# Ledger of designs, part 2: VH-VL binders against GTPase-activating protein BEM2/IPL2 (BEM2)

Target 1, 199 residues: GTPase-activating protein BEM2/IPL2 (BEM2), of Saccharomyces cerevisiae (p39960r1967to2165)
Amino acid sequence: VPLEDVCERENTLIPTIVVKLLEEIELRGLDEVGLYRIPGSIGSINALKNAFDEEGATDNSFTLEDDRWFEVNAIAGCFKMYLRELPDSLFSHAMVNDFTDLAIKYKAHAMVNEEYKRMMNELLQKLPTCYYQTLKRIVFHLNKVHQHVVNNKMDASNLAIVFSMSFINQEDLANSMGSRLGAVQTILQDFIKNPNDYF

## First folded at step 6 (VH-VL; framework fv_disitamab)

Design h22Y (from b2 with heavy chain N52Y)
Fold by ESMFold2-Fast, scan of step 6:
Structure h22Y (fold): chain C 199 residues (1-199), chain A 118 residues (1-118), chain B 105 residues (1-105)
Amino acid sequence: as target 1 above (199 residues)
Amino acid sequence: EVQLVQSGAEVKKPGATVKISCKVSGYTFTDYYIHWVQQAPGKGLEWMGWIYPDSGDTYYNQKFKDKATITADKSTDTAYMELSSLRSEDTAVYFCARGYYEDWFDPWGQGTLVTVSS
Amino acid sequence: DIQMTQSPSSVSASVGDRVTITCKASQDIRSYVAWYQQKPGKAPKLLIYAASSLQSGVPSRFSGSGSGTDFTLTISSLQPEDFATYYCQQYYSYTFGGGTKVEIK
């Protein structure tokens, strides 16, 4: 299902599944070694995804404090799967080239940092409200993971790598022959390290 | 161009150890995982494990956990795979391959044949 | 563990033939499937990723399809250089199919 359709159906700014998964990881998973890097059991990930579909993400009685979801890597894997399975990525097909072109120019020293941040903020403001709010929530979550790097071994660079494929869809990745993946990683790493510069 | 170049063929006796290298070029070594894959003579491909060079963290297929040790040297952009207590069943071509977490493998190294014979 | 069951194990074909290879996952893996071509004495080469995306530089006669548990690789018009062994892979937890050898009829 498209992100906009989920938010409209739930009457929310951020999909409830995203909020619940991130809150659970923040509650008990921030110090997990290799968080987001070490794959959870695909069986557990699929079972959790099915439970959200069957029990309802917006059901207040549905809780992740359940022995079925004990493996925190399954919760993390479910979140990553949810992002990758979105019909359109969070940068969107329409805007991913604008985001990545900006990062490429910045990396080539064709613009100064202050100009880059201003233009990046302008692009972020063009995202639909649900995309912007979801991206903001995810970035601040990943910043918390980054802050726990001593215990979890996942800094902003590691996180940018493992999430990069979730922020550019298969069509855009194929059309660029992978050339824009590095730009996505640059953007995510900066967002994770410096979220208050952008959100 | 992105390349993974492996060390040459090895012939070892039972009980020995062997260390295979995979030198990368054409990209930032610390941005990708290096995976290792075993292929026994005339048989299919079997995934062994990965290393993330930036952190040095590794993850192993349970079948290979007590057999293989994967390491990386960031100063030389080289990943290594060491096999201990070699047996005839370890005779195989070993490949390194580049990938991300939960992603496909591209490119692959050319492979290293390890022959265990008495 | 996720099992990838690949069929057939071998197929004899002539140049110009349409060849279809199938792969079944023991559980839903969405589109996390890649296909590789391996020639004798060579490393595998990526053909298809994300079930249906053609790798840059791979001829358009190769195509992939499927989602969930059932996947196919199709070679629309077999060429002499296509005689090789083909492998599917799920890359959630990295298991390969048993391989399909495409050999000359």
Scores: ipSAE 0.000, ipTM 0.460, lowest interface PAE 13.4, mean pLDDT 85

Design h24Y (from b2 with heavy chain D54Y)
Fold by ESMFold2-Fast, scan of step 6:
Order: C-alpha cells, then sequence, then structure tokens
Structure h24Y (fold): chain C 199 residues (1-199), chain A 118 residues (1-118), chain B 105 residues (1-105)
C-alpha cells in the first residue's frame, strides 16, 4: 500500500508501523552487533508482519514489548521489508532522478559543497509532507544507529549500503542500468552523518 | 560459535569434476549468502560467486560461470561448489565465506586445496 | 569491471614501525572497502569493513581510511604477529587488490 494512502487512512504524517518499529529498536536494539545487516529469522519476521497486518499498526493495545518479539533483528528485518515493499520509494519516482543527478554532479566536482547542500534542501522541501516526515524520522533513527557504531559495528557507510535499495524502486534502478544506486548510497551516507544539514 | 567447515583436500585428473562442501554452524544458514573465493598457489584472492541459501539464487563472476556451479542444501546447512572439466590452472585453494549482498566476508572457511595432476 | 590496484606489493618492516598500504579503485566505490589479513596456510581474517570500521577483536593499531577511489590501511606500531599478507576488497561487485606482503626486515 502506497505511503500516502497509509498516512491518509491513519490520519498521520508517518505510518504507525514505521514509528512503532523504529521506537522499539531505539529502546533495546541500538547496540545489537550487525543491526540491519544480520537478518532476523524469516519465521519471526513473517509472524511480526502478520501481527501488524491483522491489528498492530494503528492499535494502541498492540505492543512490541511482548515476549513474542524478543528478537531485535526480526524487528529490524520487518522494518527493512516494509520499506522495500513500498510501491514507491522515499525519494519518490517523480524526484529520484533530481536527487541522484545532484549527487552525481557534486561528486564530479561540478559544484561547491555549499551549493550542493542548498540544492539538496530545496529538493527535500518539494517532497510530499508524508514522504518528507517519514524520511526525516528514518534518517535521525539511522544517525542514532551510527552513533552506536563502537558497539553495533554499523557506521553510516554500512547503513547507506543496507538501505539504498529502499530509496530507489526497481523500475528506476533498472532504467538507470544500476548507475543511480551509488548516488543513492552517497546521499544516504551524507544524510546519516550530517542530518542537521538537511532536516 | 559461528563456523564454516570445508571438506578435505582433493587430487584430481585433468577433465574430472570436483565438489567441495562448506558446512555452516552457529547461525541460521538461510540468513546469509555464501560466497566462494579462489586462490591460486602464490597468488591473490579472486571472487567466484555467491548463493542465497534461502532462495537457491546464484550469481557468478563471468570468469567462472562456465566452470563453477554453486548449490546449497538447507536440510544439512551445507553449501557446495562444483568445478567441471578440471585443468591444471584450476589448482588452487578454494574458500567459502559468509556475507550478504554488497557486504564484506566474515567468517571464512579454512579452505580446500584442489590439485589437478600434471 | 572494477579494478583494485594495491601498493606496495611488498614491504620490509621492523617491529614498532608504522606501515601504510594503499588501494586505488578504478571507479568511485564510496566506502565499499574491506581489508583482510592472511597468514601462510590460513584463511583471510577481516580487519576493517566499510573503509574505516574496525572489526570486533581486531587490535586498535589497525585503522582504515579513505573514500571514493583512494583507500589506506595503517598499522600504527607493527607487532610480530602482524607479519602477513594484506588484501583490500571492494564489495560493490567483489574484486580484491593484488595483496601486500608485510615481511620482517
Amino acid sequence: as target 1 above (199 residues)
Amino acid sequence: EVQLVQSGAEVKKPGATVKISCKVSGYTFTDYYIHWVQQAPGKGLEWMGWINPYSGDTYYNQKFKDKATITADKSTDTAYMELSSLRSEDTAVYFCARGYYEDWFDPWGQGTLVTVSS
Amino acid sequence: DIQMTQSPSSVSASVGDRVTITCKASQDIRSYVAWYQQKPGKAPKLLIYAASSLQSGVPSRFSGSGSGTDFTLTISSLQPEDFATYYCQQYYSYTFGGGTKVEIK
């Protein structure tokens, strides 16, 4: 289900499932070695996904503090799966070329750092409100994971690799012959290291 | 303890086929890819390909796509790499290693020496 | 095909020396670089991943740096157990550098 439809149905700026999954990881998962890199058990991920589908996303009685969800990597895996399965990526199909072209131009030294940041901020402000707020929440979450790198071994570069496929949809990736994946990774790494420059 | 344990050394004739095993323990086999790496005597490391044990999907380095076949058996937590039509230049140590898509390799198996007789 | 050019191919050093090994990628690979240590007859051991992240259990005298196309592995004060061959790897599409043998002077 499209991100806009979820937020409209729930009357929220960020899908409730995203908020609940990220909050639980922030409560007990930030020091997990290989967080987001080490997959949770497929059975636990599917069980959690089914629980959310049946009741959990908007139900205040549903809690991830339940003993059924003790495996942090299953919570992290459920979050990655949710993002990967979105019909449209968080940079959106309409704007992903603008984002990635900007990063490619910057890396070719065709623009100064201050100009790049200004133009990136302009692009971010053009995203629909639910996309912007969801992206912002995710970036600050990943920055917290990055801050715990001494314990979890997942720095901004690792996180950008793991999440890159969630920020460009399969059609846009195929149409670019894969060339834009590296640009997405560059953007995400910078966002995770320097979130206050952009959000 | 996470371990990758490989089968023992093999001596084969030119034209033969060899199948090397890599048995994993200490983690869920289907949660990671298994990569294979070749190291010729006195030479460096060369990546051969990967398998996703969950799906059975494989991807090969173009150099090895007609030489190597990578498989996995979920019931025994074992990955396999088969080399066909062996030639002297296939003499090498072959390593399996745990990884993910676009990820580093850790841990590695101890290596299996394959010698193709002169 | 992404080429990883590693230099030097060998270096002679003494205990306590600072050793620097470099690796150049033929195209921008961001921070998709790992460094491995291999001793004779043994499997490679991961030292550094994501260009600069130290693997758990690896001594702090090992450090990695760089991004884009130029990467460096540094051993700040070489110990007897550090004499080995070192390899860089880009894991965007999996190619290894040619290796650097660190041998005793």
Scores: ipSAE 0.000, ipTM 0.445, lowest interface PAE 14.5, mean pLDDT 85

Design h25D (from b2 with heavy chain S55D)
Fold by ESMFold2-Fast, scan of step 6:
Structure h25D (fold): chain C 199 residues (1-199), chain A 118 residues (1-118), chain B 105 residues (1-105)
Amino acid sequence: as target 1 above (199 residues)
Amino acid sequence: EVQLVQSGAEVKKPGATVKISCKVSGYTFTDYYIHWVQQAPGKGLEWMGWINPDDGDTYYNQKFKDKATITADKSTDTAYMELSSLRSEDTAVYFCARGYYEDWFDPWGQGTLVTVSS
Amino acid sequence: DIQMTQSPSSVSASVGDRVTITCKASQDIRSYVAWYQQKPGKAPKLLIYAASSLQSGVPSRFSGSGSGTDFTLTISSLQPEDFATYYCQQYYSYTFGGGTKVEIK
């Protein structure tokens, strides 16, 4: 289902599944070694995703503090799977070239940091509201993971690598022979380290 | 050029242990996982596990959890896989391969044949 | 566990033939599929990644397609050096298909 349709259906700015998964990780998963890197059981991930569909993720009675979901890596894996399965990635197909071209210019042509941040903020503000709010929530979440790097071993660089495939559509990645993947990683690393510069 | 070079063939008796090396060059060792893959004679490929050389963290296929121990030495850019309590069924070619989380494997080491015989 | 069911297990073909190999995942894996070629006594070689992206240096007669659960590797005009075993792999959690041996007819 498209992200805007989910937000409209739920009358929310951020999909309920995203909010609940990230909140649970923030409650008990921030110190998990290899968070987001270590693959959770695909069976557990699918079971959790099905539980959201069947038990009503918008119902406040649905809780992730359940013995069925004790494995933090399954919660983290469910979140990553949700992002990868979006019909359009969070940078959007329409804008991913604008985002990645900006990062490439910044690195190759020594664009002044002030100009880069101004232009990046302009691009972010062009995203649909649901995309912007969801991206913002995710970035601040990943910043918290980064802040716990001593315990979890996942710094902004590692997180950017792990999440880069979730922020570019497979079609866009294939058409670029992977060349834009590095640009996505650069953008995400900067967002994770410096979220208040962009959100 | 990126290369993964493995140690040579080993012949061991049942009950022995063997340690296979995978030396990397041409890239930053800590930027990628090293995966290990088993291929029994005339059979297909089976994933065994990975190591993150940066922190030594490992993840194993449950089938190999009690058999294999994967380690890495950052000072020599070398990953290792140790097989314990060898049995004839462990006779196989073992490959190391470069990859990252949810990523394909490229390049591969040339493979190390381990033969377990009396 | 994600199962990768690869078919056929073997195919006999002549130079110039079009060869297709299919791989079916037990669960939706989007485009997290790679295809490898292995010749006897050699390490596997990456041909295709992200289901349809051709690895640099691999001949254009190789192509991949598919998304979700159904994936195909196609060799449009088989050459003598293409007689090998081919494997699909999903890299969500790293399972390989059973392999397809492409043999001379």
Scores: ipSAE 0.000, ipTM 0.460, lowest interface PAE 13.0, mean pLDDT 84

Design h25Y (from b2 with heavy chain S55Y)
Fold by ESMFold2-Fast, scan of step 6:
Structure h25Y (fold): chain C 199 residues (1-199), chain A 118 residues (1-118), chain B 105 residues (1-105)
Amino acid sequence: as target 1 above (199 residues)
Amino acid sequence: EVQLVQSGAEVKKPGATVKISCKVSGYTFTDYYIHWVQQAPGKGLEWMGWINPDYGDTYYNQKFKDKATITADKSTDTAYMELSSLRSEDTAVYFCARGYYEDWFDPWGQGTLVTVSS
Amino acid sequence: DIQMTQSPSSVSASVGDRVTITCKASQDIRSYVAWYQQKPGKAPKLLIYAASSLQSGVPSRFSGSGSGTDFTLTISSLQPEDFATYYCQQYYSYTFGGGTKVEIK
């Protein structure tokens, strides 16, 4: 289902499943060694995904504080799977080339840091509201993971690698012959390290 | 120059245990996972599992979970794979390879031939 | 488990030929596909990652394409050093295709 359709259906700015999964990780998973890097059981991930579909992401009685979901890596894996299964990634098909071209120019030293940040902020403001708010929530979540790097060993660079393919559509990745993946990693690493520069 | 160098060929009897090493150089050992891959004679590649060398966290292909034990020693930049209760069907070349979770493998070790014979 | 069905199992070809190898995943794996070349007695060598990205140092005659469930490796003009076995891999949960042996016609 498209992200905007989910937000419209739920009358929310951020999908409820995203909020619930990230809040649970923030509650008990930030110090988990290799968070997002170490896979959860695919069976547990699928069971959790099915529970959200059947018991209701928008049902306030549905709780992740249940022995069925004790494995934090399954919650993290469910979140990553949700992002991968979005029909359009959070940078969107319409804008991913603008985002990645900007990062490529910056890495080639064709612009100064302050100009890069200004132009990046301009691009972010062009995203649909639901995309912007969801991206912002995810970036601040990943920044919290990064802040716990002493315990979890997942810094901004590790997180950018792990999440990069979730932020570019398979169609856009194929159309660029894979060349834009590194640019996505550069953008995400900077967002995770410096979220207040962009959100 | 990033390299993974494996220990030499082993010949073992049925029921024995074998431990293969994979020594890395040219990068920070704890920044990448080490994967292990089995290739039986004349057959294809089969993934066995990975280790995160920083903490010793492991994940196994269910087929190998009770057969293989993967470990790492940060002080020597070496990953290990131990096979227990060897049988003739364990005869294979075993490769280590560098990679992340949900990433491709590069580089690979040269491989270690384990032959199980009476 | 995600299954990778690779075809053909072997192909006989001459220098200068265009060679095409395909892989089909049992589930949508986006672009989580790598291609490896293995010569007899040697370790596999990475050619392509993320379905279509050429590894540094690999000749431009190698290309990858596809997304979702259907993937292709193409060698545009086969050279003598390209006679080898090729494997696809999905790295969503690490399964390999059965391999394709490219042999001299």
Scores: ipSAE 0.000, ipTM 0.475, lowest interface PAE 11.9, mean pLDDT 85

Design h27E (from b2 with heavy chain D57E)
Fold by ESMFold2-Fast, scan of step 6:
Structure h27E (fold): chain C 199 residues (1-199), chain A 118 residues (1-118), chain B 105 residues (1-105)
Amino acid sequence: as target 1 above (199 residues)
Amino acid sequence: EVQLVQSGAEVKKPGATVKISCKVSGYTFTDYYIHWVQQAPGKGLEWMGWINPDSGETYYNQKFKDKATITADKSTDTAYMELSSLRSEDTAVYFCARGYYEDWFDPWGQGTLVTVSS
Amino acid sequence: DIQMTQSPSSVSASVGDRVTITCKASQDIRSYVAWYQQKPGKAPKLLIYAASSLQSGVPSRFSGSGSGTDFTLTISSLQPEDFATYYCQQYYSYTFGGGTKVEIK
């Protein structure tokens, strides 16, 4: 389902599944070694995905403090799966080339840092509200993971590699393997290290 | 053109150590993980582990954690895989491959044959 | 601990034949499946990723399908250069199928 349709259906700015999964990881998973790198059980991930669909993720009575979900890596895996399955990436299919072209131009030294940050903020402001709010929530979450790197061993660079595929759709990926994937990684790494420059 | 080029074939005695290299070109070395895959003679493919060249962090298949050591040198855009305490069962072709965590492998190195014989 | 069961282990075929190879995962892996072609003495080459996406430069006679636990690679009209061994891979935790050797009849 499209992100805007989920937010409209739930009457929220950020999908409830995203909020609940990230809050649970922040509660008990930030120090998990290899968080987002080490896979959770696929059976547990699918069971969790089905529970959100069946038990109504928008219902406040649905909780991840259930023994069924004790494996934090399954919660992290469910979140990654949700992002990968979005019909349109959080950069938007319509705008992903604008984001990646900007990063490529900056890396080629065709743009100074202040101009890059200004233009990046302009692109972010063009995103639909639910895309912007969801991206902001995710970036601040990944910044928290990065801040716990001493314990979890996952810094901004590691997180950017792990999540880059979730921010580009299959058509854009096939057309731009290499340079645009590297550009997405560069953007995400900068967002994770410096979220207050952008959100 | 993205390429992964591996070092040449090695013949080693039981108990020896061997170190295989995988030199990358045509992309930014730190943008992708490097995976290692073992293929025993006449057998299928078996994943060994990965390295993040930017951080130096590694993750191993439990079967290989006491046998293989994966490293990377950013100054030479080269990943390495070292096998210790070689036994005849380690005779295999070893491949490096580019990918992310939870992603497919493309491209692959040409493979390095390691033969362990007395 | 995710097992990929690939069948058949070998198939004898003629040029122009339709060849179908199947792969079954022991757990639901969604579309986290790739297919590789390996010729004798060569490295594997990516054909299909995300269960059904054709890699750039790969002929359209190759196609992938499936989701969840059951996956299929199809070669619609076998060509002389297609005689090789084919492997499925789940890339959630990196387990390969046992391989299928496509041999000349």
Scores: ipSAE 0.000, ipTM 0.460, lowest interface PAE 12.0, mean pLDDT 84

Design h27Y (from b2 with heavy chain D57Y)
Fold by ESMFold2-Fast, scan of step 6:
Structure h27Y (fold): chain C 199 residues (1-199), chain A 118 residues (1-118), chain B 105 residues (1-105)
Amino acid sequence: as target 1 above (199 residues)
Amino acid sequence: EVQLVQSGAEVKKPGATVKISCKVSGYTFTDYYIHWVQQAPGKGLEWMGWINPDSGYTYYNQKFKDKATITADKSTDTAYMELSSLRSEDTAVYFCARGYYEDWFDPWGQGTLVTVSS
Amino acid sequence: DIQMTQSPSSVSASVGDRVTITCKASQDIRSYVAWYQQKPGKAPKLLIYAASSLQSGVPSRFSGSGSGTDFTLTISSLQPEDFATYYCQQYYSYTFGGGTKVEIK
């Protein structure tokens, strides 16, 4: 299901499943070694995703404070799976080339830092509201994970590598023969380290 | 014992469709992804895509997006891979393999040889 | 997608030899690397996962090393049953190396 359809159905700016998964990780998972890198059981991940569907993701009584979900890696894996299974990535098919071209020019020293940040902010403002708000929530979450690197061993660079495939859809990645994946990693690393420059 | 058992060899004419099965046993079918891998005669391994048997969600290598359709039937613990509009270049051994979410492949099915000949 | 460049494409070796196979990723993939052995007419068999972890039941003469972009599979003392083709794989987005055929000298 498209992200905008989920937000419209739930009458929210950010999908409830995203909010609940990220809040639970922030509550008890920020110090988990290898957070987002160490895979959880697919069975546990599927069970959690099914519980959101069956028990109501928008139901205020649904809670992740349940022994069924004790394994933080299953919660983290569920979140990654949700992003990967979106029909359109958070940079959107329409704009991913604009985002990645900007990063490529910056890495090649074809533009100064201030101009890069200004143009990146312009691109972010062109995203649909639900995409922008969801991306903002995710970036600030990953910044918190980065801040706990001493305990979890996952810095901004590690997180950018782990999440890069979730921010470019398969058609756009393959049309570039994978060349834009590095640009996505560069963008995510900068967002995670410096979220207030962009959101 | 965990096993992935594939359907037998197929010989098809150009333009035909073929559907290969991969029946699993010895574990809970919905606990792992099923991946598909192509190996042309005398060539290396090429990943085609995966399915989450619980949700039915699929991800494809772009090279195979218009060629392959991956499905799963939870009632029979069987994954399927269908190839359409067969060409001689599709002649290959096709493997299914069990994988964790974004992880390695173990075990593998025995492989299914698909021969496309006029 | 991420390209995995495997070398050499073939190596002629004798029983007892130390065999080293290398694999280079086009970008940083941390330790998301597996190594597989394939004998003619058979399915691949997992040897190493997470770049350096030995799969249960695999002989200790097999070892993996590396992180980031450069990875190595080593067979410390080649046995007759080790003549096969070996493949590296990055499992972040699933690409295989071109393979290395280890054949009898």
Scores: ipSAE 0.006, ipTM 0.535, lowest interface PAE 9.2, mean pLDDT 85

Design h33D (from b2 with heavy chain G99D)
Fold by ESMFold2-Fast, scan of step 6:
Structure h33D (fold): chain C 199 residues (1-199), chain A 118 residues (1-118), chain B 105 residues (1-105)
Amino acid sequence: as target 1 above (199 residues)
Amino acid sequence: EVQLVQSGAEVKKPGATVKISCKVSGYTFTDYYIHWVQQAPGKGLEWMGWINPDSGDTYYNQKFKDKATITADKSTDTAYMELSSLRSEDTAVYFCARDYYEDWFDPWGQGTLVTVSS
Amino acid sequence: DIQMTQSPSSVSASVGDRVTITCKASQDIRSYVAWYQQKPGKAPKLLIYAASSLQSGVPSRFSGSGSGTDFTLTISSLQPEDFATYYCQQYYSYTFGGGTKVEIK
């Protein structure tokens, strides 16, 4: 299902499944070694995904503090799976080239940092509201993971590599002959280290 | 042109330590993980671990955690893999590989043969 | 630990043949599968990622399919340069299949 359709259906700015999964990781998973890198049980990931579909993500009685969802890596895996299954990437197909071109130009030293940040903020403000709010929530979550790097071994660079596929789909990557992947990682690493510069 | 160039073949005695290098060029070293993979003679590929060259953080396959130490030197754009307490079972070709896009490996280094003989 | 069972271990084929190599994961891994080609004395080369996406520069005769637990690499019309060993890899936890050697019949 498209991200905007989920937000409209739930009358929310961020899909409830995203909020609930990230809140649970923030509650008990921030110090998990290899968080987002070490895979969860695929059976547990699928069971959790099905539970959200069947028990209603917006139902207040549905809780992730259940023995069924003991494995933090399954919660993290469910979140990664959800992002991968979105019909459109988080930068959106329409804007991913604008985002990545800006980062490529910045890395080539063709613009100063203040100019880059200003232009990046302009692009972010063009995202649909649900995309912007969801991206903001995810970035601040990943910043918290980065802050726990001493315990979890997952810094901003690690997280940018792991999540880069969620920001550019396979078709856009193939059409660019892979040239835009590094740009996505550069953007995400900066967002995760410096979220208040952008959100 | 993106390249990973590894150090040359090594012959070591049992109990020795060996350190092999993987020098990268054609991209920003700190933008991608580097993985290490073992291939014993006539056998398949086995993943050993990864390093984030920016932070120096590492993660190991449980099988290799007491055998291998992976490091990176930003000043020379080089990743290293050190094997300690060498035994004949460690005789293998060792590959470094770039984590191209969420865990598939492209490109690979040419491989370094480590032979452990008495 | 996720196991990748690759079949067959070897196959003898002629130029022009259709070759099919299969990998079975011990658990549902969705599309987290890559395929590599390795020629004797050489490093592996990426062919397919995300189960079905063709790597840039790889000939279109190579294709990947499957999701969940069953995955297939197909070479639609084998060429002389395709005689090699092929490996599948799941990248939830980086386990390789045992390899398939494609040999001249």
Scores: ipSAE 0.000, ipTM 0.452, lowest interface PAE 13.6, mean pLDDT 84

Design h33S (from b2 with heavy chain G99S)
Fold by ESMFold2-Fast, scan of step 6:
Structure h33S (fold): chain C 199 residues (1-199), chain A 118 residues (1-118), chain B 105 residues (1-105)
Amino acid sequence: as target 1 above (199 residues)
Amino acid sequence: EVQLVQSGAEVKKPGATVKISCKVSGYTFTDYYIHWVQQAPGKGLEWMGWINPDSGDTYYNQKFKDKATITADKSTDTAYMELSSLRSEDTAVYFCARSYYEDWFDPWGQGTLVTVSS
Amino acid sequence: DIQMTQSPSSVSASVGDRVTITCKASQDIRSYVAWYQQKPGKAPKLLIYAASSLQSGVPSRFSGSGSGTDFTLTISSLQPEDFATYYCQQYYSYTFGGGTKVEIK
């Protein structure tokens, strides 16, 4: 299901599943060594995903502070799986080339930092509202993970690598022969380190 | 010309340790992951794990976590895979392969046959 | 673990035949599928990536299709050099299919 359709259906700016998974990680998972790099068991991830579908994740009574979900890596894995399974990436198919072209020019020193940040902000404002709000929520979440790097060993560079495939779909990646993946990593690393420059 | 060149065949006794190398050339070693794949005689392909040479980060298939250790040496553009406590079931061809982070494998090394016999 | 069920395990074919190999994922993997060709004593060679993208230098008679859970590799007109074993791979978490041996009739 497309992200915009999920937000419209739920009457929210950010999918409820994203909010609940990220809040739970922020409550008890920020110091987990290898957070997002070490997968949870696939059985636990699938059980959690099914629980969201069956028990009403939009219901206020549904809680992740349940003994069934004690494995924080399963919560993190469920979130990564949700992002990977989105039919359109968070940069959107329509705009991913604009985002990655901008980063490529910046890395080639074809533009100065102030120009890059201004143009990046302009592109972000062109995203549909639900894409923008969901991306903003995720970036600030990953910044919190980065802030706990002493304990979790996952800095902005590591997080950019593990999430890069979730921000560009396979069709767009294949059309660039993998060259745009590095650009996505550059963008994400900068977003995670400096979220207030962009959101 | 991008190439992955592996070390030669090894014959080991049960209980021994073996270390296989995969030397890369024609690209920046730290820009790509190196994966290791096992193929037992007459059988299919089984993924073992990857290393990011830039960070030193590794990730293993749980089946191989206690058997294999993957390392990389940036000064020589070489990735390594060490197998400990060898048993006859470890007899296989071992391949290294390159990916741009977590995508498809291209190119592959030529393979290294490890034979464990008493 | 994501299981990749590949079929058939072997197929006997003649030069000029159309050969189809299928691969089924136990869960939705979008287009995170690659296909490899392996000849005896050789390393696997990438044919198709992202389910349907033809690798540079691979003959156009090879094509890939599918998304989600069902994937197909097609060889439109089998040539003598195509007799080999073929593997699908999902790269969401790296599982290979069991392989399909394409052998001469």
Scores: ipSAE 0.000, ipTM 0.454, lowest interface PAE 15.0, mean pLDDT 85

